VHH binders against Endoribonuclease YbeY (ybeY). Designs and how they scored, part 1

Scores and structures below are computed, not measured.

Target 1, 156 residues: Endoribonuclease YbeY (ybeY), of Chlorobium chlorochromatii (q3are0)
Amino acid sequence: MSLELCNSTRQAIPNKRLLQAIRMVVQGEGYEIATITGVYCGNRMSQRINRDYLNHDYPTDTITFCYSEGKAIEGEFYISLDVIRCNARHFNVTFEEELLRVTIHSALHLTGMNDYLPEERVAMQAKEDYYLQLLKTQKSISPQKSTDNAIFSCNS
Unless a header shows other numbers, all headers, positions and changes below count from the first letter of the chain; Kabat numbers aren't used for antibody chains.
F, E and O stand for the ipSAE by ESMFold2-Fast, ESMFold2 and OpenDDE, each averaged over both directions (binder to target, target to binder). V2 = 0.75 x the mean of E and O + 0.25 x the DockQ between their complexes.
[cut] stands for letters that were removed.
Atom coordinates printed by the task and the answers are left out, and those that the model quotes come from them; centres of patches stay.

## First folded at step 1 (VHH)

Design b01 (framework vhh_nb_b201)
Fold by ESMFold2-Fast, scan of step 1:
Formats: sequence, structure tokens, C-alpha cells
Structure b01 (fold): chain B 156 residues (1-156), chain A 123 residues (1-123)
Amino acid sequence: as target 1 above (156 residues)
Amino acid sequence: QVQLQESGGGLVQAGGSLRLSCAASGFTFSSYAMGWYRQAPGKEREFVATISSGGSTYYADSVKGRFTISRDNAKNTVYLQMNSLKPEDTAVYYCARDKYYESTGYYRPFDYWGQGTQVTVSS
């Protein structure tokens, strides 16, 4: 089992809460973590990945790749902190809440949920709201120590 | 002020073709996904097609292979090319602004609808 987060930016992120969110979603949806890597980056890196792998020519909040077929998830995601900050202002929510929502969204994609159609996006948003609410109402759990270094973990 | 204006509807025989246009103004068109929906008499409004800000497309099963959605960001216009039309395609067609593929990455129910354009396919 490997669940790692890295942050290639100088912006602080709540590593322990993000790890908690990912575990809650994966386990809540009936899956297990084999290997998941979450990368928190800037707009330039996000747009480059979109261009190079998905042939999209625009920045996005998240890009998710799932490599596994079964219940043990192997995959990675990339989240643009610059887009998260813009989204938070637009939706009138905190940076942390928006970051958690997009992290939950990425984890839901890793479980095989699609959001190609309007109906699928509504279903995805309902799951996002559900897990965000669980995080808000959950009292302190036993935390794991974050050992990631933003520069060393993401910029090898 | 967000404005969406559909055009190109009309009467056509089964097997024929029509191209719908939707002219958009009052927002940064290139940043939004755009979609087409339709409503037939006595039915709920249903999804037809969507195109992301980056050009990715998705279609309802009923129209796959027959309809093509496209956009021209320089003209702030989205198009629906309808081929091999069937009587069951008869409906009012609506253009909508969608945030699905915007840089925000979040879905919001369509914020804006146009007035619609009538498509009638005779048997």
C-alpha cells in the first residue's frame, strides 16, 4: 500500500487532511489503495500535462490517471493550486474547502466514476458533498506523520 | 449580460440535414463548455451534445454518429451539425452555457439557456 502526496509549489497544503480525504473516499466506495500519488502543482505544469497527454490546450483544476482495473487502485492525479485559489474565490468558499473538494473529486475518478455527461456530474457532485460533510463532522482521528517535501517529492 | 441566440432550425424530410448555430455574447466564450439540449412535445428537456472549452465532445446515445458539435472561439459560436435526421429528432433545440470543461473543472447546472430553435422532421 502506498499513498503519497507531493507539492511542487511554495503554497502550504493540509497534507494530513488531504490524505484523510483520499482514504475516506477510496474506502467509502469499496476500494483499496495499491499505489496512489497526488501531485499539487501550478498552472504551467497542469496545462503542460493536459497538452502532452490529453491534447487539451487549457488549464484545469485536476487531471487524473487510473492504471488499475480492479478494487486495488493504482493511479495518480495532478491538481493546480492556482486554479483551486481562483475557484475558491469564484464559489465563495475557503481555499482549503475547495482543495478538499477537488482532491475528493480526483479520488472518485480513481474509483471509476465518470463525469462526461451532465447527469454524471450531478452524481459526482453529490458524492463530493457527502465526503466533504463527513470530513467536516468527523472529530480528530489518529493522524499519520507527513514526510513529503514539496520540492524533493515532486521534482526528482 | 449573457446572451445566447440559436438559429438554423426548420422543416426537413427524414434523411436530411440541418446545421444549428448558437451565437454567444456577454462572457468569455472560450472559457466555457457549451451544450445542446432538446425538448419534444410532451417530453422533458433532454441532453444532446456538449463540447468542452478545449474541444472534447460527448454525445447522447440517440445521436452518436449522426450529430457533430463544434465551436469557433473567434466567432463566439457553437454549432450542431445534424445528419440522417429522423422524425423522432423533432424538437425545440436549446443552446446552454456549461462549466463542465472550464479551467474550474466543476459542473454547475447550465446557467443560461437560449430561446430555442424549432426542428421539424417529416416522415
Scores: ipSAE 0.013, ipTM 0.144, lowest interface PAE 8.8, mean pLDDT 77

Design b02 (framework vhh_nb_b201)
Fold by ESMFold2-Fast, scan of step 1:
Structure b02 (fold): chain B 156 residues (1-156), chain A 125 residues (1-125)
Amino acid sequence: as target 1 above (156 residues)
Amino acid sequence: QVQLQESGGGLVQAGGSLRLSCAASGRTFSSYAMGWYRQAPGKEREFVATISSGGSTYYADSVKGRFTISRDNAKNTVYLQMNSLKPEDTAVYYCAAKRYEFWTGYSTPYEYDYWGQGTQVTVSS
């Protein structure tokens, strides 16, 4: 079992709270973690991945890849912190709330939930709201002042 | 897009071994789950084995303990090592590439599986 988050930016992220959110979604949906890697990156990396995989030349908030078929999830996701910050301002929410929402969204995709059709988007948003509310009722995790908030290295 | 080409099929006696290879061309091989499926005469196509991008494996009960799936990302190749072959293993073996789910902030429909042309395996009694 492996759940790891990488931050390729100079921006601090709430590592432990993000890990908590991912575990909560996976467990809540009846799945297990085999190996999940979350990469928090800037617009350039997000745009390159979007271009390389979908042939789209613009940044996006998240790109998720699921490699497993059963209940033990293997996958990875990429989230652009620059897009998250822009979206937080647009939706008039905090950076942390938007980051948690998009991380929950990516974790829901890893459980096989789609948002291609309008009814699927409604269902996805309901699950996002549910897990965000559940996360808010749990004990707040104090920010760590250690290597957990360090910049991800190329060789890590 | 990915293109798949199987090789290594042939005629082998019961109890023998055979190694199938599937060469993938195109990009993002390391991001796909790779699988082997087979179809015997007069039967539906059935699952044999799969390997995730991270190397986790799953096997059909009928081949568990006899077959081993592996991958070499540097060569963009997936392998199926078949040991203790039985006449009932006779089938056309197909390589498949599957990104089970792929999503962006702009969701896409389910991806279609990519399939090779197949390679015949015949096990004589």
Scores: ipSAE 0.018, ipTM 0.332, lowest interface PAE 5.8, mean pLDDT 78

Design b03 (framework vhh_nb_b201)
Fold by ESMFold2-Fast, scan of step 1:
Structure b03 (fold): chain B 156 residues (1-156), chain A 124 residues (1-124)
Amino acid sequence: as target 1 above (156 residues)
Amino acid sequence: QVQLQESGGGLVQAGGSLRLSCAASGFTFSRYAMGWYRQAPGKEREFVATIYSGGSTYYADSVKGRFTISRDNAKNTVYLQMNSLKPEDTAVYYCAAVKYYYGSGTYYKPLDYWGQGTQVTVSS
């Protein structure tokens, strides 16, 4: 039973609200947390992971790794804060809203939900909207600011 | 047929070292992230380390600085070098090829594979 978030950037993130979002998704979908690690990183780390895993050489908003299939979730995800900020501007939403949406999306993937087909994407978006709305009724705590100076590690 | 076969476990005294190996077959090894997990008696299986297809690594906090994960794509093998072993490292160690999702609008669907495990026992 561990849920850890790591911010390898100097950008502030709402750590407590992100943890809350992950717990809500996992619990809401009928799962429990064995070990989940969320890494919030910059374009350099995201691009490296894409290149290393898929032979892609461009950054993406999220990559989620699922290690378990049962009700006790083991996995990790990597979210590029630079891509989140860019997407928030494109969609005309706040940075926090886009960050929460992509975090929820990543957590839904950890439960085994797919978005490969168009109908799967519609279902995924509906779940994203559902959990995002639930979070609007709850309080948020101050963002956590990373002091990590290592380029590819989570904590210095 | 997909197969993951762990080896290298055994009995070692605290402060000692072991090197685990996992031989993979039946899938495109070089395209997968590979991970190590462990399960102690009466406990849930926990994450230990992962290595991505290009060699980038990530470790659980409990093993950082003591364990090193590496891979040899020519041999379809992933390794875990375990140094400064502690009694609390006693567990069955499992190798996994990792299922993942790519991007918020894209799903890349490799299969998730697990090995049979290898026992590591660290005496005090």
Scores: ipSAE 0.068, ipTM 0.476, lowest interface PAE 3.9, mean pLDDT 78

Design b04 (framework vhh_nb_b201)
Fold by ESMFold2-Fast, scan of step 1:
Structure b04 (fold): chain B 156 residues (1-156), chain A 124 residues (1-124)
Amino acid sequence: as target 1 above (156 residues)
Amino acid sequence: QVQLQESGGGLVQAGGSLRLSCAASGSIFSIYAMGWYRQAPGKEREFVATITSGGSTYYADSVKGRFTISRDNAKNTVYLQMNSLKPEDTAVYYCATSRYDILSGYYKGAFDYWGQGTQVTVSS
């Protein structure tokens, strides 16, 4: 079992809380972790991954790769902290709340959950809200601060 | 949140063409995935086409080669160019956007239906 997070930015992230969120989603959905790597990156790395693997040339908030079939998950995800910051400002929520929501969303995708159809979208959002609420009730104190030094403006 | 407004629907004969437009309000349009869905009377909603923030396009098999999706970020607009229309294309067409642009090796991103739709009718 391997669950690791990488942060290639200077922006502080709540590592322990993100790990808790991923474990909570995977176990809550009836799966187990074989190998999951989450990468938190800036626009430049997110743009490179989109270009190299998905033929995109703009930053996105998250990209998920699932390699496994069955109940033991092998996969990885990439989340752009710059896009998370823009989304948090736009939706008038905290950076941490938006980061947790997108991390939960990525973990749900690793369990095979799709959000292609309207009913799938509603189910996905309900599960995001469910796990986010569970996390709000859990004791998970992080001394890490948000410096915001690597954040780019929402320039769309 | 983003508001979407569709236009360009109408009545057209089989073999004809229509271009649908979807105007979006909001400052972060360029980072959203945009798509088109349709619903015919008595049928479930179905996927038509999507364009990601990076410009990659994906189409339902039923429309591939006939429809082209594109976006103009300067105008906050997404387009669906529909050529060689068939009676089976008759439906209400909805513009959709997603706050997530999530693609995996197996799956593509989700969409919210935010527009009210525009009717396309193709006569035989």
Scores: ipSAE 0.006, ipTM 0.185, lowest interface PAE 9.8, mean pLDDT 75

Design b05 (framework vhh_nb_b201)
Fold by ESMFold2-Fast, scan of step 1:
Structure b05 (fold): chain B 156 residues (1-156), chain A 122 residues (1-122)
Amino acid sequence: as target 1 above (156 residues)
Amino acid sequence: QVQLQESGGGLVQAGGSLRLSCAASGFTFSSYAMGWYRQAPGKEREFVATISRGGSTYYADSVKGRFTISRDNAKNTVYLQMNSLKPEDTAVYYCAARTYVYTRSGYEYDYWGQGTQVTVSS
């Protein structure tokens, strides 16, 4: 069982809230964490991964790799903080809110939820809204703490 | 290196049937979801059918009950069986492939074939 976050940028991110968001989504959807690695990176890494795996030569907010079958999740995701900052401005929300939404979205993908069809996109957005609101509500009445082994380093 | 090659298109009379094939090469076929799209002149590309890595299928309402998508992982091929064809099914049909990699902005397929023409006469 491991859940690890890596930040390859100089931008500060809310580690404990991101970990809590991932746990809320995985557990809320009826899954368990075997091994999840979340990588918070810049546009250069996002563009490289998008190009190498999806033939898209531009950065994107998130790319998620789901390796597991069944209820114990093995996977990783790559979120571009540069894209998150741009999106937050466009949607007129805070950097933290957009970051949490995209992290929740990535965790939902790790549970096997797709968003290729319009109906799937509506369903996923509803779950994003649900978990984001739940996380926001819990922060207001009971600040969250994580006791797991979280690290912010990108060694390789 | 990656290639999707469609075949089986042609001219058919209304009420007839055609079977399209898409042969894939250059990637691990069994790891990809496969789909069919179509495009009539002057229109946007329209979704037709998809089949997941695990074999689950989904169809556009316009073709549900008439078309069947299937795959043969041993042959690296996806098929579209088209029955009860109508003139409005006339289009270029495209094969598409999508990996296990998810992206929030990526609602399109990763690889596309060059298409095969299907013409249904009235």
Scores: ipSAE 0.016, ipTM 0.316, lowest interface PAE 6.5, mean pLDDT 81

Design b06 (framework vhh_nb_b201)
Fold by ESMFold2-Fast, scan of step 1:
Structure b06 (fold): chain B 156 residues (1-156), chain A 123 residues (1-123)
Amino acid sequence: as target 1 above (156 residues)
Amino acid sequence: QVQLQESGGGLVQAGGSLRLSCAASGRTFSSYYMGWYRQAPGKEREFVATITSGGSTYYADSVKGRFTISRDNAKNTVYLQMNSLKPEDTAVYYCAASPYGLRLWTEKEYDYWGQGTQVTVSS
């Protein structure tokens, strides 16, 4: 069991809230965490991943890779903090709210939820709204310690 | 699932304007990242502009301030408004769609490209 976040930028991120959001989504959807790595990066890394894996030369808010087929999730996601800041301004929301929404979105993708069809996107957005609201109303999650939730640098 | 068709290309003098349209068919348009790429004779295909499903826009430095990308989800169409055209903008312009979903990791190339529309800018 491993859940790790990596921040390759100089921007502060709410590590505890992001970990809470990921656990909440994975458990809420009936899955378990085998190994999840979330990478928070800038436009340069996001653009490079898009070029290497999707054959396009522009940054995106998130890219998700799922390596597992069962209920124990193995996967990773990449979120561009520069795109999050841009989107937050565009949608008139806080940076933290947009960051949590996109992190929840990425976790939902890891559980097998798709957003290829308009009806799938509506369902995905409803789940994003649900988990964001649940996160806002939760006072605390019962104490759970694990070194699997370590934060480390991705600049190596 | 998406089919793309570009239109609006043609001949224009330097300093002129053109608006390209890309009509998408299928049920996935609103959730797709939509983009414009171009390819000039003897050159590799290069990025021009993109618009996310949420409406955020990104531009190549060479077109920033001159070109504007927009989308109309009700019409399943993406547009590229090209102003202050230069001879070096001469190229075939391609519309591209990239899905945002669980199986994104299996894509090495865009699943959906249009056939392209020729833009020629005379001096």
Scores: ipSAE 0.000, ipTM 0.136, lowest interface PAE 12.4, mean pLDDT 76

Design b07 (framework vhh_nb_b201)
Fold by ESMFold2-Fast, scan of step 1:
Structure b07 (fold): chain B 156 residues (1-156), chain A 123 residues (1-123)
Amino acid sequence: as target 1 above (156 residues)
Amino acid sequence: QVQLQESGGGLVQAGGSLRLSCAASGFTFSKYAMGWYRQAPGKEREFVATIYSGGRTYYADSVKGRFTISRDNAKNTVYLQMNSLKPEDTAVYYCAAGRFTYSYWSPSEYDYWGQGTQVTVSS
């Protein structure tokens, strides 16, 4: 079992809450974690994702790769923190809320949930709302000054 | 042992439609992103569309709104529905499979390629 997050940016993110969200989604959907790597990226990855958005019929804030076929998930995802900031402004929500929502979205993709069709997008958004609310009711207790916002830096 | 087999190409009039299929074997299809590329005479191979293992799709601006990529994991098949075809869509269309570790939709990111199928749009 391996669940790792890395952050190639200088922007702090709530590591403990992100890990909690991923575990909650995977377990809630009836899956197990074999190996999941989440990568949080900055301007260069944001430019790549923006390039991909220009060719997409549905804008995406994450790129997800699932390598497993069964209930033990092997996979990875990439999230642009710059896109998260843009999304948060667009949807009039906090950066943390949008970051958690997109992380939940990525974890749902790893369970095999797709958003290719409009009906699938609606179903996925309902699951995002469900897990986001569940996460809010199960708040982590942490010191006011927390290193929880640190993630082991990645080489990428 | 890895095989990507394209079908559905042919000659069609401008404004018409074609559906390309790519049957895959010899690898775990559901783990791979599947893509379509095309190459016109005298040009480099260019990206058309991709669908990653989780179902997200990306399209080249030149085909956006006209082409639709889809996949059927039970049949190990990826499809390209081509509508409102134009003479400039004339090319050999290639199916490709890859397990990306980088965020580029470039030919170099794909591990396996089909032999290609010719699409000719007249008028």
Scores: ipSAE 0.000, ipTM 0.150, lowest interface PAE 11.9, mean pLDDT 78

Design b08 (framework vhh_nb_b201)
Fold by ESMFold2-Fast, scan of step 1:
Structure b08 (fold): chain B 156 residues (1-156), chain A 124 residues (1-124)
Amino acid sequence: as target 1 above (156 residues)
Amino acid sequence: QVQLQESGGGLVQAGGSLRLSCAASGSIFSRYTMGWYRQAPGKEREFVATITSGGSTYYADSVKGRFTISRDNAKNTVYLQMNSLKPEDTAVYYCAAEIYKGWYRLTSSDYKYWGQGTQVTVSS
């Protein structure tokens, strides 16, 4: 079982809360983690991945790839911190709240939820709201120890 | 929704060529990633080639250099040009279409729409 986060930017991110959010979504939806890698990057990497894999030549907040079938998730996602910052301002929310929402959104995609249709988007947003609120009230069972690092540098 | 119909299969001699076509109807073709898969007698269905809406192509190692996938958005059609055919290429060939669903990409095995298949037989 592997859940790893990679930050290719110099922007600080709340690594322990991001890991907690991913675990909460995956377990809450009845799935398990085989291998999940989350990559937090800038606009240039987001635009390149969107272009190379999805044929969209523009940066986006998240791109998610699921490689598994069934309940043991294998996959990865890429989140542009630059887009998150822009969206946070646009929606008048904090950077951390928008980052957690998009991370939850990416984890929901890994469980098979899609947001192509308007009805699917409504359902997904409801799940995002649910897990954001749940995250606010949850207590960590693993307090900060300074020896646990969940975010590492990404190599080019 | 989208409906897929393959054509162009048949019997051909080893070393020969065939061009398969897959006509799409019902939805906007240009938004789909299109692929070809094949199933040989007694084997599981395997990946052959894919082409994205923007024209990027990917091939299975077994056909790379011999097969070429292409698309014509004006005709809502995807093609598979098969050259230097071998008896090992004998199979039913299937066309597949995947709709891009925002920021979620499934594996190629999870393509949503399938054609009915076209038989390719390569002899001696």
Scores: ipSAE 0.013, ipTM 0.144, lowest interface PAE 8.1, mean pLDDT 78

Design b09 (framework vhh_nb_b201)
Fold by ESMFold2-Fast, scan of step 1:
Structure b09 (fold): chain B 156 residues (1-156), chain A 128 residues (1-128)
Amino acid sequence: as target 1 above (156 residues)
Amino acid sequence: QVQLQESGGGLVQAGGSLRLSCAASGFTFSYYAMGWYRQAPGKEREFVATISSGGRTYYADSVKGRFTISRDNAKNTVYLQMNSLKPEDTAVYYCAKTYRVEVYSGGKTYSPSTYDYWGQGTQVTVSS
């Protein structure tokens, strides 16, 4: 079992909250973590990955890669903190709330949830809202630190 | 080397059915999403259907309810079952391999639009 977060930026992120969100989504949807790597990066890396894999030459909030089909998830995601900050201001929400929403969204994709169709987009947004509310209610419980995977600097 | 080989095309009357096959080799088939595209004379190549490594499917509006994409990982083969064929379905049908099993880029839309490899194509002709 490996759940690792990498922050390639100098921007601070709520490490424990992000790990909690990912575990909550994966378990809530009935899956297990085999290997998940979440990379929090800037616009340059986001734009490069978007260009290389989707032929889109612009940065985006998240790009998610799923390598597994069964109950044990193998995958990775790349979230641009620069896009998150811009979107948070535009939607008039906090940076942390937007970051958690996009992290939840990425984790939902890792469980195989798609948003190709308008009805699928509505369903995914409902799941995002659901897990965000669960995280808000669990904010007041005593934190468990010893079992959390450590965030580390992403050098290469 | 990656190879994709289509088969099963032919001439069929309107209302008929055909089943296309695409045999894949040179990569770990089960890890990748596979798709079908078609190109009619004088038209651009257009999307028909895709199937993820996990078996999730997506179809173009023009073929929904008539076509079914499926895969057999043990045989490294992807299929397109075409029912209720129309003259407008006349085209060369191409099999395609995507680079990653599931890719999503921001916003609300899955975009499997970047494919590494294409097959040679198989001709489907539907007469009225």
Scores: ipSAE 0.024, ipTM 0.385, lowest interface PAE 5.6, mean pLDDT 79

Design b10 (framework vhh_nb_b201)
Fold by ESMFold2-Fast, scan of step 1:
Structure b10 (fold): chain B 156 residues (1-156), chain A 125 residues (1-125)
Amino acid sequence: as target 1 above (156 residues)
Amino acid sequence: QVQLQESGGGLVQAGGSLRLSCAASGFTFSSYWMGWYRQAPGKEREFVATITSGGSTYYADSVKGRFTISRDNAKNTVYLQMNSLKPEDTAVYYCAARYTYKWTSGGYVYEYDYWGQGTQVTVSS
């Protein structure tokens, strides 16, 4: 059982809130965490990932890889903090709100939710809004301590 | 350019063993889940085994305890060790690589599967 976040940038991120958001989404959708790694990176790293995996040469806000088929999730995601910052300014929201939204979006993808169709996108946006509001209003009480809450630095 | 190249197939007697290899190129191998699938003449393609980037393994019920999947990220290679082979294991075996999602600022979602050309395994009585 492992939930780890890695930040390869010099930009501070709200680790505790991001971990809470991921746990909230996974549990809320009826799944368990086997191993999830979230990597927060810059445009250079996200462009490299696109180039290596998809033969694309442009930044993205998130790339998600799901390795499991069952209830216990194995996977990882990569989020570009530079793209998040640009999107936050464009939509006139805070950096933290946009970061939480994209993290929630990535976690929803790990549960097998798709957004290929317009109705799927509407459903996914509704769940993003739901978990964002739930995160804002909920107060953590009697939390369990586990390796799922581990936080580490990325060198690359 | 993405390539998956299988090797190690052949003819073997029932009860024997074979090890299949799949050499991958053109993508960041360590981040992909790798799998083996098979297809016998006149049958649908079926799942055999998969291994995640973290090393977790999953097997079809028909091969549990007999087959072992493993990977070597330094060599960009995935393996399938096949023991206690049965005539019903006769099939073309395919290597596959998968990652499921990419989201751009426009919200597009992509799923991809890469497949090798396959290697024949024949198990005689």
Scores: ipSAE 0.000, ipTM 0.135, lowest interface PAE 10.9, mean pLDDT 77

